VH-VL binders against Sex-regulated protein janus-B (janB). Designs and how they scored, part 3

Target 1, 140 residues: Sex-regulated protein janus-B (janB), of Drosophila pseudoobscura pseudoobscura (Fruit fly) (p54365)
Amino acid sequence: MKILNCFSLIGQCAKPILRTYTSPAADLLKLPRVDIKEGKLRYLLLSVYIHGETKHARTVVRGWNTDSHDDIYYKNVRAMEKLGLCTKCLGGGKMDNDESARKIKIHGSCKTFGAANHHKTKEILLSSSKYKNFNITVKK

## First folded at step 1 (VH-VL)

Design c09 (framework fv_concizumab)
Fold by ESMFold2-Fast, scan of step 1:
Structure c09 (fold): chain C 140 residues (1-140), chain A 122 residues (1-122), chain B 112 residues (1-112)
Amino acid sequence: as target 1 above (140 residues)
Amino acid sequence: EVQLVESGGGLVKPGGSLRLSCAASGFTFSDYSMSWVRQTPEKRLEWVATISSDSSYIYFPDSVQGRFTISRDNAKNSLYLQMNSLRAEDTAVYYCARGLDYEDTGYYFDYWGQGTTVTVSS
Amino acid sequence: DIVMTQTPLSLSVTPGQPASISCKSSQSLVHSDGNTYLNWYLQKPGQSPQLLIYKVSNRDSGVPDRFSGSGSGTDFTLKISRVEAEDVGVYYCMQGTHWPLTFGGGTKVEIK
């Protein structure tokens, strides 16, 4: 995606909206920490929280086979907005997810948001049921 | 109503072992990181250990590294601290505390238990 | 480890008068996420510590607005605009930005 004012995209917060029957707190608790695809990915480390209430923020990892970190960010902002949640980007990078070899390599940065704390990303991945036994390396 | 109740404190000799327990109620225990914080007889507060909600992250200060282990049983809403090779300087009131990751990157505690006293005497 | 220095060690305050407590860290408490994890706890006599203020200036639920926190970087202040009898106790600052987590030495607040 073409970026015009990259620095103004940091910290996007959706206004709370009365949408349906599920509360934002309940939706935040159900939010998966890891949602990544296989292969060579761009990824973002994102903080998701309730507008004006940051005590229960969840840090999530999102990575897909996409041309732009902005694509990942905007899709998550839209999805979170439907749940009455806010999204703040903590940075990004690149990920090589080789599921057949059970290996993940994390490196690099994002032009819009800078480099994520790849150590934190690794710990989140290891906490998930799917990736807990993978060999995960940061920057070689 | 959030409640944290510690137990297991007592008198032990230097080099001895003790296991502390913390029973949690009034909230979804599996959603929170948990910590142990101690208060010395001189009233100094010292962080002792932190365990993440799913036990994937565990942190200790150098003073207890290798001697203490922290664990939790989410099905039983319980937190534990196994203390080995106890020293006189481990004498303190031990509190379990609910940890908060503001934006899941920094820390503070929002609820503390009533404490259990550990005395290491020679 | 981050050293947290509190001053004064104790305060004796006439009821209704203001009180101010300083907390200084040996290095910046700004986290890589842009937030500052400087927190204040109050321990009333015979009780456990309780959260008063988190992230420099945010009051925990139920904390009266006479309490305010401020500061940035390495220098922080807790102010009580009008000290009441129920405010007596020991106040502790704590940093949650860097591991290991560390506390200040405490400031005892008493009524004159």
Scores: ipSAE 0.000, ipTM 0.530, lowest interface PAE 12.8, mean pLDDT 83

Design c10 (framework fv_concizumab)
Fold by ESMFold2-Fast, scan of step 1:
Structure c10 (fold): chain C 140 residues (1-140), chain A 122 residues (1-122), chain B 112 residues (1-112)
Amino acid sequence: as target 1 above (140 residues)
Amino acid sequence: EVQLVESGGGLVKPGGSLRLSCAASGFTFSSYWMSWVRQTPEKRLEWVATISSGGSYTYFPDSVQGRFTISRDNAKNSLYLQMNSLRAEDTAVYYCAKEGYYDSSDYPFDYWGQGTTVTVSS
Amino acid sequence: DIVMTQTPLSLSVTPGQPASISCKSSQSLLHSDGKTYLNWYLQKPGQSPQLLIYEVSNRFSGVPDRFSGSGSGTDFTLKISRVEAEDVGVYYCMQSIEYPLTFGGGTKVEIK
């Protein structure tokens, strides 16, 4: 068995080995756009797509309490590969998600992938049911 | 300046094991992905292993998958390659190599160590 | 795996003359981000490989202007405009678009 890989930082997605009979297109449509934790987070803005079908890409936000943006990226690459999907990183930064105050502050950069378009991240967060009423600010 | 110093190479019999080390200095080791690349006696370069900056993610080609393990100790600025079930085909000079990046650009293997020789022979 | 093929296996160059090395990949190295993940390395006799060029045409820090990379898709070229004695060694192309990372077989550059 050959191992197939899918990476944004070093090269492009190889054809995934599917262990399920679920359609990659169906899995892409079910993918949550926002998956972030509470507190002070590192986050990435990611493009998820079907190998060879970049026009069907979805832009998603992922963030949690971790010491490295690499942890977020490769955990997502592994999860996406299981669904027959590829990941491209669009940059990252830091996020302070204060859910009790309904405030999110987005700032900073990622050493591996550079700064995300934080205003695009804000738009995605506001498009979600959970965060649509939050006060979301992009810091300089 | 960036320096990578390998050690641990030697002569080993087929089926044996060997552990290589790489001591890093001159950069923030914990911020960079690290790799091992080997060069065969025929002078072919072969990528052997990669580990993420935090150590959570490791990658190998099929030829060494299940036999080799890559690890790192960020507190000691050290990278390791544990090689088990060694074969004659693993005979090579093993280089420690660093990833580079800045903004949107990747510099794969932007700096290499001097290499350590592994000979698998009866 | 992506197969990288280099030609020629070796070439002998008179000092001050140009040299050209070809590298072909079995698959396109163009990523959806618009970048092409092809790199060139030089190994001088008795030394470790060193990065010369990344992303097809970008010279790494300290690399002289006489080195230039070009190409797209699956066909790439490394040119040395005026070969100097210090340029002797083996040149390798390498794709970093996907794992496993793969190298060309190398091209030995020698002085006549």
Scores: ipSAE 0.000, ipTM 0.535, lowest interface PAE 15.7, mean pLDDT 84

Design c11 (framework fv_concizumab)
Fold by ESMFold2-Fast, scan of step 1:
Parts: structure tokens; C-alpha cells; sequence
Structure c11 (fold): chain C 140 residues (1-140), chain A 123 residues (1-123), chain B 112 residues (1-112)
């Protein structure tokens, strides 16, 4: 059985409730690309966009120490809707973020959304100021 | 007055169905994530379902996944819980609750609760 | 699932005396935004649960300052500095960070 509503998965969503006083475009531009915890975690690769305007989409990485990818999706959808933004999941996987050794290993898949493009995830991580000098490995 | 009022509870046999309703008033209903939380006869509180303000996203624990459906009608300020394939373990008082998700850094708590509606699943 | 454990199961307090309730989670409730998603509810006899404290230590509107929440990571405490008759009921902690959302088993507070 599926945890998520299928209508939400195709990248179409009802117009989000805007709970801030900033425009969705401004919020999308300020959105951090990377938000992950240290340790062994599940992660999702997510597309965030303005309702009806997928050309302004940003791809972001979200991960933390959790037993379910659905936890990450749930929290991100809530956070994005408050900014007037829609979310589409591009897949997920597992990550071992060893910040003391500056090593990240990315692999695996998500039962709900399938495997993310882990090489795209690596590119996003390396583009961030915090992880730009990390040794990031992708494996099946 | 800011208020939530549940209805639709009753006695049903195992395998049966019930539809609960929650009428919201006094606030902009569509601005809030809404949830159902139940309280067992032993007084344990269990989260049952959550729906986003738009109605596009729904969330359930494994114990009710596939059996329960949450929906909303923002034009009518109403929240619903469709419960199918009911089991004795679903016997509880069901509360409608407003999820205080006004800001993304304050999500995940229930600041307004209804008075509850009782569901008894018994042969 | 995150397991929330409350102690004690019940507490009998003389009016005006302090009360303390413990809540422990099986996993950290700290999120990457720097906030900890732990909340406290009170259910008075015959009433629905009501929010007391959210995000560990923030009192909900109308909640008296004799109620305070503290803690971090996996160990949290709700304190009532001077218990009054109207504080009788069952107190529940809840984590709001991981699905499924989970509650503690409750702590019953009664007056002696």
C-alpha cells in the first residue's frame, strides 16, 4: 500500500497556502540546496517549484537519521507549502555522512520513490560551502 | 469562536466502515494542516492521519495505512476520516486536531482539539 | 517508531508543592533547523487534550508561568512550580519530528 497520495507525486499540486509575507519566487531563490544530518541517514532528492511554474524549480537534498523516507518527505512538504511552494520527489537513498573524516557515501533507494540520481546528489553536495571539500562516493 | 466539532462515531462490527466528520469554525481552515488523533480505552493517544492545507498530501501510520482515508472540503470548512475494515483495536475516542504549522520551524504540534467522537468496534 | 517513555505513571501532590514529569525518547528529537520537536499536553478529567508546551520550552497562549519545559536530545522534563487543583489530569509528551507521530503513555497528576 502507498503512503502518499498519487496526485501529489506527478509534480502537480493544489495552489499552496502562503504562510509568509515573501513571494514564492523570492523564497525559492533563498532556499538552501543542502540540509542533511551527520551519520547514517536516509535522504531524498526533491524538486521544489512554484505552483504551475516548473521552469523555476530547484533541486534540493534533504536527509536525516530516520527509519522512513516518508518522514523526510512529510516535513519538507509542510515546510515548502508554508513558503507557497510545491514539492516533487525525484527519488532517494541512503547516505553515510562522516563529517569528521569529510567523507560521504551515497547509495541505495527509497521504497516509495525509487532510487535518486545519486550523481546529481553528489553534484549538489559539492556545490555547497560546507561539503565542497568532502570526498563523496556514489555506489549502487 | 475558534472551534472543532466531531461527529459520525458509533458502534460498528469488525470489518465494517464509518465516516467521521469534523466541522471547523473561527479560523481560516485552508491555512492549516489537520489531523486525527485517537484515544484508546486504556487512555493511550495515537496519531491516526494528517492532511495538508491544500488536501494534496496525506500521511498515516502503518496501523491504518490502506484502511483509513483522510480528506477535506475547504469550501465547507470540513475534515473527514473514512475508516474501512475496522478492527477491535480501532475502538477509541477520535479527535480532530489543528496542526500548528503556521511557520515551518514550528510544525508538529496540535494547538486546537475537538471534543471527540466515540467509535466502538465490537461484535 | 520513536518510543516515548514517561515517568512516573502517576503522581499525588499536595497543593502548592512542585511536581516534575520526565519524558524520554528512543531517538533524538533535534532537527536540522536547530529546533527540538517535543510537546506537552494536559487532559483534564472529562475534557479533550490541550496544548501546554511546544518545542520543549515554549508555553502556549494562556498557559500559566508555573508550567515550564526543559531538556534536549532524548531527555525532557515538565515542571509545575506550585501545583493547583485545576492542574489535575493526565499529562502527555509527544514528538513531532518523525512519522509516525508518537505520544508518551501519560502521567496522572492528582491532589492529595
Amino acid sequence: as target 1 above (140 residues)
Amino acid sequence: EVQLVESGGGLVKPGGSLRLSCAASGFTFSDYYMSWVRQTPEKRLEWVATISGSGSYTYFPDSVQGRFTISRDNAKNSLYLQMNSLRAEDTAVYYCARDQGEYYDSEGYFDLWGQGTTVTVSS
Amino acid sequence: DIVMTQTPLSLSVTPGQPASISCKSSQSLLYSDGKTYLNWYLQKPGQSPQLLIYEVSSRFSGVPDRFSGSGSGTDFTLKISRVEAEDVGVYYCMQGIHLPLTFGGGTKVEIK
Scores: ipSAE 0.000, ipTM 0.533, lowest interface PAE 14.7, mean pLDDT 83

Design d01 (framework fv_diridavumab)
Fold by ESMFold2-Fast, scan of step 1:
Structure d01 (fold): chain C 140 residues (1-140), chain A 122 residues (1-122), chain B 111 residues (1-111)
Amino acid sequence: as target 1 above (140 residues)
Amino acid sequence: EVQLVESGAEVKKPGSSVKVSCKASGGTFSSYAISWVRQAPGQGPEWMGGIIPIFGTAKYAPKFQGRVTITADDFAGTVYMELSSLRSEDTAMYYCARDEGYYDSSGYFDYWGKGTTVTVSS
Amino acid sequence: QSVLTQPPSVSAAPGQKVTISCSGSSSNIGNNYVSWYQQLPGTAPKLLIYDNNKRPSGIPDRFSGSKSGTSATLGITGLQTGDEANYYCGTWDSSLSAGVVFGGGTKLTVL
């Protein structure tokens, strides 16, 4: 069971410790929007934000060759917490990333978080320099 | 180095709208937030809002919410600010400025455009 | 009205020290970093201090910042005629749904 009032609650996290070289805002701005592998992937659509400030949340796509969406989520939460950032999962799905053919197929859902808005995922992928010319299809 | 180039001066009638552009050069556009700050004659600066181009999400000061729209063309490296229902009180110098953050840490403007004069008069 | 309060003017002779105060509340200065800007007539504001007490490259160490509670201070030592300008403090204000606010400005007259 989840414990209420914990750092890891969705939309909630502890106040970050201020850094001398970078701020959480700078870390959020430098965060890659797309981080996916080639091949048949599970993916999550994630909202990353600073404690107390959700209106400037950044939506990122994370897709890896793994057996569990939960693995992607927890690895991202851990990485973001090191940067003073909070994470909320917006859902997930599956992705077939064929980089040689420049084709990506997005579909399905995540057992834990439900289906992501796959059209938003497509929009984010097309905004990246690497995937801007890919043929990206969305199915339920 | 970073340069912010704003569009030319505008003279508008009351009730109309104005759209000012800010083109960022030097390659740092998408990594930073861009804010719009105005300054009426003899007054201090007033933050209107800003956008992080890579997010596509704009944030507005409450005084301007409903009248201001800030958009970004990330590919062109350009941010736009449109202010509607113009009144004489909107006569001011309008600056775009690079914003390290909108958040409760390290928010400041390290580079400013030279400013665009908007005059609202018949 | 300006959310942050500054004295409207301050004056001192060349070579002297001057301090400019900026007063706010817990929702702005008390909880957030403070920045300071110098504005010469006819120019855009220029960043002097960020993160309460840090100087950008090119800003001489005669300019310093500090913050205590809900107030911040800009210090200028070894005053020069070229320091004659308007000075503004700025910070984040959580009570405005997280927006940037500025002080009303302080006109520094040298001599």
Scores: ipSAE 0.000, ipTM 0.497, lowest interface PAE 14.4, mean pLDDT 81

Design d02 (framework fv_diridavumab)
Fold by ESMFold2-Fast, scan of step 1:
Structure d02 (fold): chain C 140 residues (1-140), chain A 121 residues (1-121), chain B 111 residues (1-111)
Amino acid sequence: as target 1 above (140 residues)
Amino acid sequence: EVQLVESGAEVKKPGSSVKVSCKASGGTFSSYAISWVRQAPGQGPEWMGGIIPIFGTAKYAPKFQGRVTITADDFAGTVYMELSSLRSEDTAMYYCAREYDSGDYEYFDYWGKGTTVTVSS
Amino acid sequence: QSVLTQPPSVSAAPGQKVTISCSGSSSNIGNNYVSWYQQLPGTAPKLLIYENNKRPSGIPDRFSGSKSGTSATLGITGLQTGDEANYYCGTWDSSLSAYVVFGGGTKLTVL
């Protein structure tokens, strides 16, 4: 029943309340792909999209030094709702981000959402200007 | 002060089911995962599963998949574990335990006193 | 059978030092923090060590933990009769999607 539990959690999207002068499409395009802290992190791989329209969905990486993957998910949901956007979680894991050594290790899973596709997370990190030259390893 | 209070001892017949409860008090009930860990006589602990009450999402160890159901009543501050199709080898002490958050940390900082479940004819 | 391997028993005299090993793999001990639990006869397990080497409030410094690669060790110095108990290691196994795994336990006898 892990698949059913993950499906229920990542499929929820309420109708967002618009609070900005920009359109949801413009806000989605300006959204950073990567927003992670330094150190030992929990991270989530998230899909962000306009309510009722998935053609323009963007996959983003969010990670920080928090005690719960759930904190990352709900903070992102609130931030996205302000912009008229919906969030779907694609799974998570752990990340060791050593910026001084330019090394990132991606591993593990998330109890609530299951393990992310860590290779997809690596691709997104390498596509960013800040992390494109980092040595990024994935442990299953 | 965090306390986990479990329901009373149970004696069951093979093939029946048992439902054990764990009431959490003190601290933030919904912010932690509550796990069920059993221990058969003379054996080590065995993790059965756990639930994050705020999401209502339960996870189960593969050995118990299909036989165990873990649910939470967030309003009542209570977590339940139901084990079906009981066998004699299910005779054990059943503990609820607060599981410190997922990710880098995996430990149980508070334990209930345990509920004895005896399966016999 | 347990996923983590511990010796079934150890014994020593009061005042001596003992070590209890816990062996696993890269998917559990190698990737995750290790905890240790003390279980006195007739009681629930009690957290003794967390995050490899940290002690909860109230646990004396005679108890220590360490981790190297895929193995962890619990050390007890100045052994006391009250330390006679079963000791269990525990960790998260990433290959089991965040499931908790325990060792089979080590019975410490104080002679």
Scores: ipSAE 0.000, ipTM 0.510, lowest interface PAE 16.1, mean pLDDT 81

Design d03 (framework fv_diridavumab)
Fold by ESMFold2-Fast, scan of step 1:
Structure d03 (fold): chain C 140 residues (1-140), chain A 119 residues (1-119), chain B 111 residues (1-111)
Amino acid sequence: as target 1 above (140 residues)
Amino acid sequence: EVQLVESGAEVKKPGSSVKVSCKASGGTFSDYAISWVRQAPGQGPEWMGGIIPIFGTTKYAPKFQGRVTITADDFAGTVYMELSSLRSEDTAMYYCARGEYSDYGMDVWGKGTTVTVSS
Amino acid sequence: QSVLTQPPSVSAAPGQKVTISCSGSSSNIGNDYVSWYQQLPGTAPKLLIYDNNKRPSGIPDRFSGSKSGTSATLGITGLQTGDEANYYCGTWDSSLDAGVVFGGGTKLTVL
């Protein structure tokens, strides 16, 4: 009996257990404003908010060396859902992040989401610890 | 370069409350989270809570929940921390700190406000 | 007692390398990013490392961070007398929704 009972339990999916006990409001406070790679990137300006509470949103910058803005969007959606947060895209563009020269160039648009407010993106980057002393330029 | 300017030292009696202010100088709080961190004499830092000023979104450490209130003026570059029901154990230096996120990466700190609770 | 465990003191000579450990659990270091702060006597803490291993602008590359499992390490190479300070690790603790927690601190003495 004990052997059969153990076998049955091993064959079943475990009951989900929460390892983290954070509120969505705490997750919004904790959320980093900037997460970008080095090099020639596609980027998105995203609004992150609590489900049902769109008035309390946080604007974040996400950029990676990828061929698709959609890839950035869906990776962020999946990460935010685990925190009880929702994502809305505010537009995107391209970024050249030359960390050795401490220069960032922002331009362009996203075919799916349109152009972001690049001046807002520049402001957010300059607010971050890593990029606050970078020379950041915005082009058409 | 942004600096955080905190209000002056306070001497309080047990059971009273204290309200400390933190003002951005040379910039704004518009895109920042602000944390309050205290440090008792000879001890390490202890996080009390944080706020995203433009949204009014707050999070308090459990130890201080019910005694601490963190607020911000609408469109102003000032954040406040009010601590009630003061005890002698609340004697500490109180810092406000700015970060890209409120709970780690606090990159700009105020010089601290000394709060002394004595009978 | 601090949630994160650091050695109370470390010491080394100028030019040497020193490491400071920070030990936690799956609910904090094992589950979130680690920051490191330097505090000189009479001053506010100063951010040295964020997101486990990243340096803010103005922090020299002789300061480094790393994380493995539930432990983090701050490394200082080319030790200078001006590095004599208290060092604190910090992270988010998700157990009981605690928020930010700090280590007890390590006093670095440069001999």
Scores: ipSAE 0.006, ipTM 0.535, lowest interface PAE 12.2, mean pLDDT 80

Design d04 (framework fv_diridavumab)
Fold by ESMFold2-Fast, scan of step 1:
Structure d04 (fold): chain C 140 residues (1-140), chain A 120 residues (1-120), chain B 111 residues (1-111)
Amino acid sequence: as target 1 above (140 residues)
Amino acid sequence: EVQLVESGAEVKKPGSSVKVSCKASGGTFSSYAISWVRQAPGQGPEWMGGIIPILGIAKYAPKFQGRVTITADDFAGTVYMELSSLRSEDTAMYYCARDYEGSDWYFDLWGKGTTVTVSS
Amino acid sequence: QSVLTQPPSVSAAPGQKVTISCSGSSSNIGNNYVSWYQQLPGTAPKLLIYDNNKRPSGIPDRFSGSKSGTSATLGITGLQTGDEANYYCGTWDSSLSAGVVFGGGTKLTVL
């Protein structure tokens, strides 16, 4: 038994209990790729998937004005569980989102989950309608 | 302590629309779901629908599908419910209610309710 | 018409025990967790039991819940006059044409 992996799975997934009008697959497709606030944020790169099925996993970016990466993680886990979805953290960092100047700076790491692939985060942001024309920079 | 504060009582004519609000006082919505539950005089509660604000996903009871819309303004910590094509049968107390748990839709925090009266 | 069936009323004396039943089907109680709500006159419902048998902080242990098959039961021991209220069961209906469903309510009178 892998004790550490057991806690990871428990934190990421509930038993597949469908409590919605649509299937988990339909809800996964409706899920926004990007949900970030304005200002200086902590952010996480998250993989969202259907319990027992990872072929259609979707990578999303979540950034909040909060003092804890753990806060972002657990709040998103709880929200996804309401749709029968599981969450895995791919790391995090910090983000400065200046929407008036259309500039975003991404850097740093998360002590709990490690550093995200910031270049992947940039790609996801640029793929969105709202941020496609922003000047997005990543720390080396 | 977080409280849910609903907008004030409304009196509306048949065929009009009403939009009521629910504000989280002492906190924000975070990742929990907010539902709207109504209760007609002398009747039990009836679930209308709910929203998961951080996902932007709303679910509606079939009875209200097509005339109810639930939206969220997460910056203000406010959720709205708009009910259109009002009928006298829509006269009820309207509650917003929060669900803390993952996939289980139960309501551990309720607003005090707002009265909507539909009369000609 | 309520999806979940409860007796319309129940009564007992102070200090006694009462049970309130809630009957459904496989698509609701049979496959999902049950919650119970207490509603005092002129107030919003208050969560009393969740996940079939769990109590929120502040709810005394004289309130209990259980579920068997497609039915659930709320138990109240050591009845007090302050327990006079309407009690509602609630659960998710797993069918695509439903959502959260409630019982019709049971009025508890403490004689």
Scores: ipSAE 0.007, ipTM 0.567, lowest interface PAE 10.0, mean pLDDT 82

Design d05 (framework fv_diridavumab)
Fold by ESMFold2-Fast, scan of step 1:
Structure d05 (fold): chain C 140 residues (1-140), chain A 122 residues (1-122), chain B 111 residues (1-111)
Amino acid sequence: as target 1 above (140 residues)
Amino acid sequence: EVQLVESGAEVKKPGSSVKVSCKASGGTFSSYTISWVRQAPGQGPEWMGGIIPIFDTAKYAPKFQGRVTITADDFAGTVYMELSSLRSEDTAMYYCARDSGYDEYYYGMDVWGKGTTVTVSS
Amino acid sequence: QSVLTQPPSVSAAPGQKVTISCSGSSSNIGNNYVSWYQQLPGTAPKLLIYDNNKRPSGIPDRFSGSKSGTSATLGITGLQTGDEANYYCGTWDDSLSGYVVFGGGTKLTVL
């Protein structure tokens, strides 16, 4: 597995097509930091920010049972645009989320975006109410 | 290819502060981590801190916490490092470096400035 | 003092192989990626290895990295006089809210 830093994917934040009547700042504050499925996942570490205002970003973790990190990225971009928000990818990897055992293993990289800082991902997971008591390990 | 261009050499008195700049040339670094690393004569490198300009979120090494401030000016494409309460032990080469990923933390620093000499003497 | 331990010096003849060790703990090397840097006299450090064992574009395959437990190694095969430099390992340390740590450096002399 190779790490690809695809510069052409940076800055893909268009003016929102679908606008909400709620404040983008309020939506950003309410945005869940963690949204991951159970099982063997691909995941991305993403920065979400207000269109035109990059200094108020939130770092979020998104992981799904999918064959492509790109799928996670584009689904998030579309969801965020509906809220007036833009997305930057900070890299990705793989995650084994065993919720019954309360264990998460984080490792690997993303071909398109490179490896995320898995330690930062662990901190975000531990900051959430659902995963705060999980045994989270970073490998490779 | 992105290059990092640092400001010129500084000579400072003990107790003063110094502010060094790092400008991206030939590209942007707004979503990359830009780190500041110093190296005293004959010594190894010390990480001082880093920032991702687009997030304006800085992280500092424990040794420098309270003395160092790292800021970004996204419009100018420039990152700054200010070190206060200078001592003779702060005499060093100061580098800015780009982290190899878009991470807030460390992957590996793939692009380095040429360094700025800071001399602290009375 | 350095958080990561490297031998202060290593030497070999042209064409030989050298290895440079870097020892840490579970909070740094054991839990995080390791990078290696080459520093020629009067120059900034240059990234040789990232993510434990990967090379940036332009770095020849005679440079290699590996990690086992809380230790990492840099390997250089086919040693050349131009490899004479200081070599530093680096990683993230989870302690004290997190920060980058470097090794103390190894001076490689080509005899």
Scores: ipSAE 0.007, ipTM 0.534, lowest interface PAE 11.4, mean pLDDT 82

Design d06 (framework fv_diridavumab)
Fold by ESMFold2-Fast, scan of step 1:
Order: C-alpha cells, then structure tokens, then sequence
Structure d06 (fold): chain C 140 residues (1-140), chain A 122 residues (1-122), chain B 111 residues (1-111)
C-alpha cells in the first residue's frame, strides 16, 4: 500500500518503537552512502536525517533489481526508522551497473518521485571506495 | 590539518575514576567523530566508544556501558573520556582517534593521538 | 579474545611478499568495510588501508588490501626492515555488540 505519490513533498519521519543500541548520530555517521546491486536497477536519491535536524541530512544512493521505485523507498524508510532516522526522497531513475566492466550508466526518471539529479548521484558513486574507479555516464 | 593531543599519564587506585582529554588542534573539530580505543600491554586495540561533537551524542561499547562517559567541549575543541570503578585490568594505553568526516561512508580511524598511559595499582 | 581472527605472527626476508589474513562473520566483515592499521614499537597505530582496498595519502602501493566474503587480506610486497610492526584489521560489527571491532594483531618480523 503506497503512502506517497509522485508529487508528495513530505518525507517519512517517524520515531522508532524500540530502543536502539546506537545513537542516531552514530548510526547516521556509519550509514553507507551507496548501497546498490549489480545489473539493471531502479534507484533513488534519498535524504536521511535525524528527526528535527534536516539541515544536517546525508544524501545516499539506493538501487535494487526491482519493478518499483516504491519498494526501494519503503525498504529504506523501515531500515532508517529502526535507527531513529527520517527519510525524504529526492527523486530517482534507472541505473545499469556492470561491475565486471566497471561501468555504470545513470538515466531516466521515477514516476512516483520524479527524476533525481543524476550528476549528484554520479558524484556520490565516485566518492565511494567500491565505485571510485568506475566509468560512470549520465544520460539526460 | 588536524592533530589530536592527549593529556598526560595517570596512576590511579582501584575503585577510583580517571578522566583523559583529547584536544583537536588546527582543524574542523565539529565535522569529526572522535573514538576512544584502549590497548592493554601486549594486546590488540579495544574500542570503548565515540562521540560526534556536532550532535552532542555519544555511543558506548556494551562492555563499558555504565562505566564510561564520553563528553565534548565544542568551544575548547576537546573531547573527554571518563572511566569509573577502575580495576587492575583497566591498566592500558588509551588513544583518541578521529573517525573520518560524518559524510564518509565507512567511518575509519584516520588520525590517532599518541596515547595516554593509565596504570591502576595500589 | 578478539572478535576478528588474525595469525599471531608472520615472517619473511627483505624484498619478499607476505599476506596477513583477517577472519570474521556476516555481522562484521561480511557486510561492512575493512581497515588495516600498522603499529610500530612504542607508537600509536597508523591507518594503512581503508574501505577494503584504499590507501591514504603517503602510504606506498606496496601495501594492498582485499576482501572476500567474511575474510580480508593485507598484502605487503618488497618487504623492508622498517615494516617490522604489529598489524591490525578493523571493521564495524552490526550485531547487539555494535561498534568498532579489531583483530588480535599479527607481528611481522623481517628476518
């Protein structure tokens, strides 16, 4: 059951029901900026932040071999809520991640959340240790 | 350019407390997290906890929960680690170390202080 | 006991190559990045490798890292007498004992 549509401006921000064994600030520091699978993916650019602390948000990339961008969004929201963190979607698109060739192509749009800033996504991927030396192409 | 400067050696009696300081010099103090790591003679490093001064929050390793308190004085650029109810097995070198910028995805320990020797004996 | 398992010692002659292993579980090495630290006698540990295989500025390419499954490896080629030190692996542990965990260390002797 979808909670958001493609024009929603409101992030998912909820407090965890159970106590965590880590502080939200420590969890935010340890949160990977990139978590993508190999192959033809849908991806989202997401803002993750501590409840009430939107100015200090981290921007992360999440990509999965899934039929819906909503699946990526809800999975991330649930994981972040357990850590006391909030999630806002900044848009999405598609990604072809060919790890054997060390090539990534970023393109397209998300019907639910709109197109992400693909050049920002490329910057984040290149800053990660795993994808630092990949040939990353953005197509408008 | 950042350097971590730790306080001087301490000799303490069992049951007392010790407070070690770590001063970040020359740099962007609030963009880091600072971890405390101890090392007993002949042993490997053991993580005790850390603090993100910018958020004012600390996280502790379960083994030290209830005995360790980590605090930050953002104006002074200093982080403190206080360990209470000292035992002989707390005799160790205590290091502060910087966790890379809080936008960095792995959070490795990139700069270490020179260490503070804490000896617990009667 | 250390959470991550390393061989206690390794030795080789100058100019040779050595590898140091680090074994963990799914909650640590299996799902997180690995760092390696060099500790010369009487000094604080120094970062050698971060994010499995990356070198900080100033670390020569003789030092390399890799990760496969729940294990990581540090490689040192062209051994020099100045490489005699203890080497420690480190990573995040995602379990209830969440936090940074280290290996027990490997003493490298250059014969």
Amino acid sequence: as target 1 above (140 residues)
Amino acid sequence: EVQLVESGAEVKKPGSSVKVSCKASGGTFSSYAISWVRQAPGQGPEWMGGIIPYFGTAKYAPKFQGRVTITADDFAGTVYMELSSLRSEDTAMYYCARVSDYYDESGYLDYWGKGTTVTVSS
Amino acid sequence: QSVLTQPPSVSAAPGQKVTISCSGSSSNIGNNYVSWYQQLPGTAPKLLIYDNDKRPSGIPDRFSGSKSGTSATLGITGLQTGDEANYYCGTWDSSLSAGVVFGGGTKLTVL
Scores: ipSAE 0.000, ipTM 0.507, lowest interface PAE 14.1, mean pLDDT 81

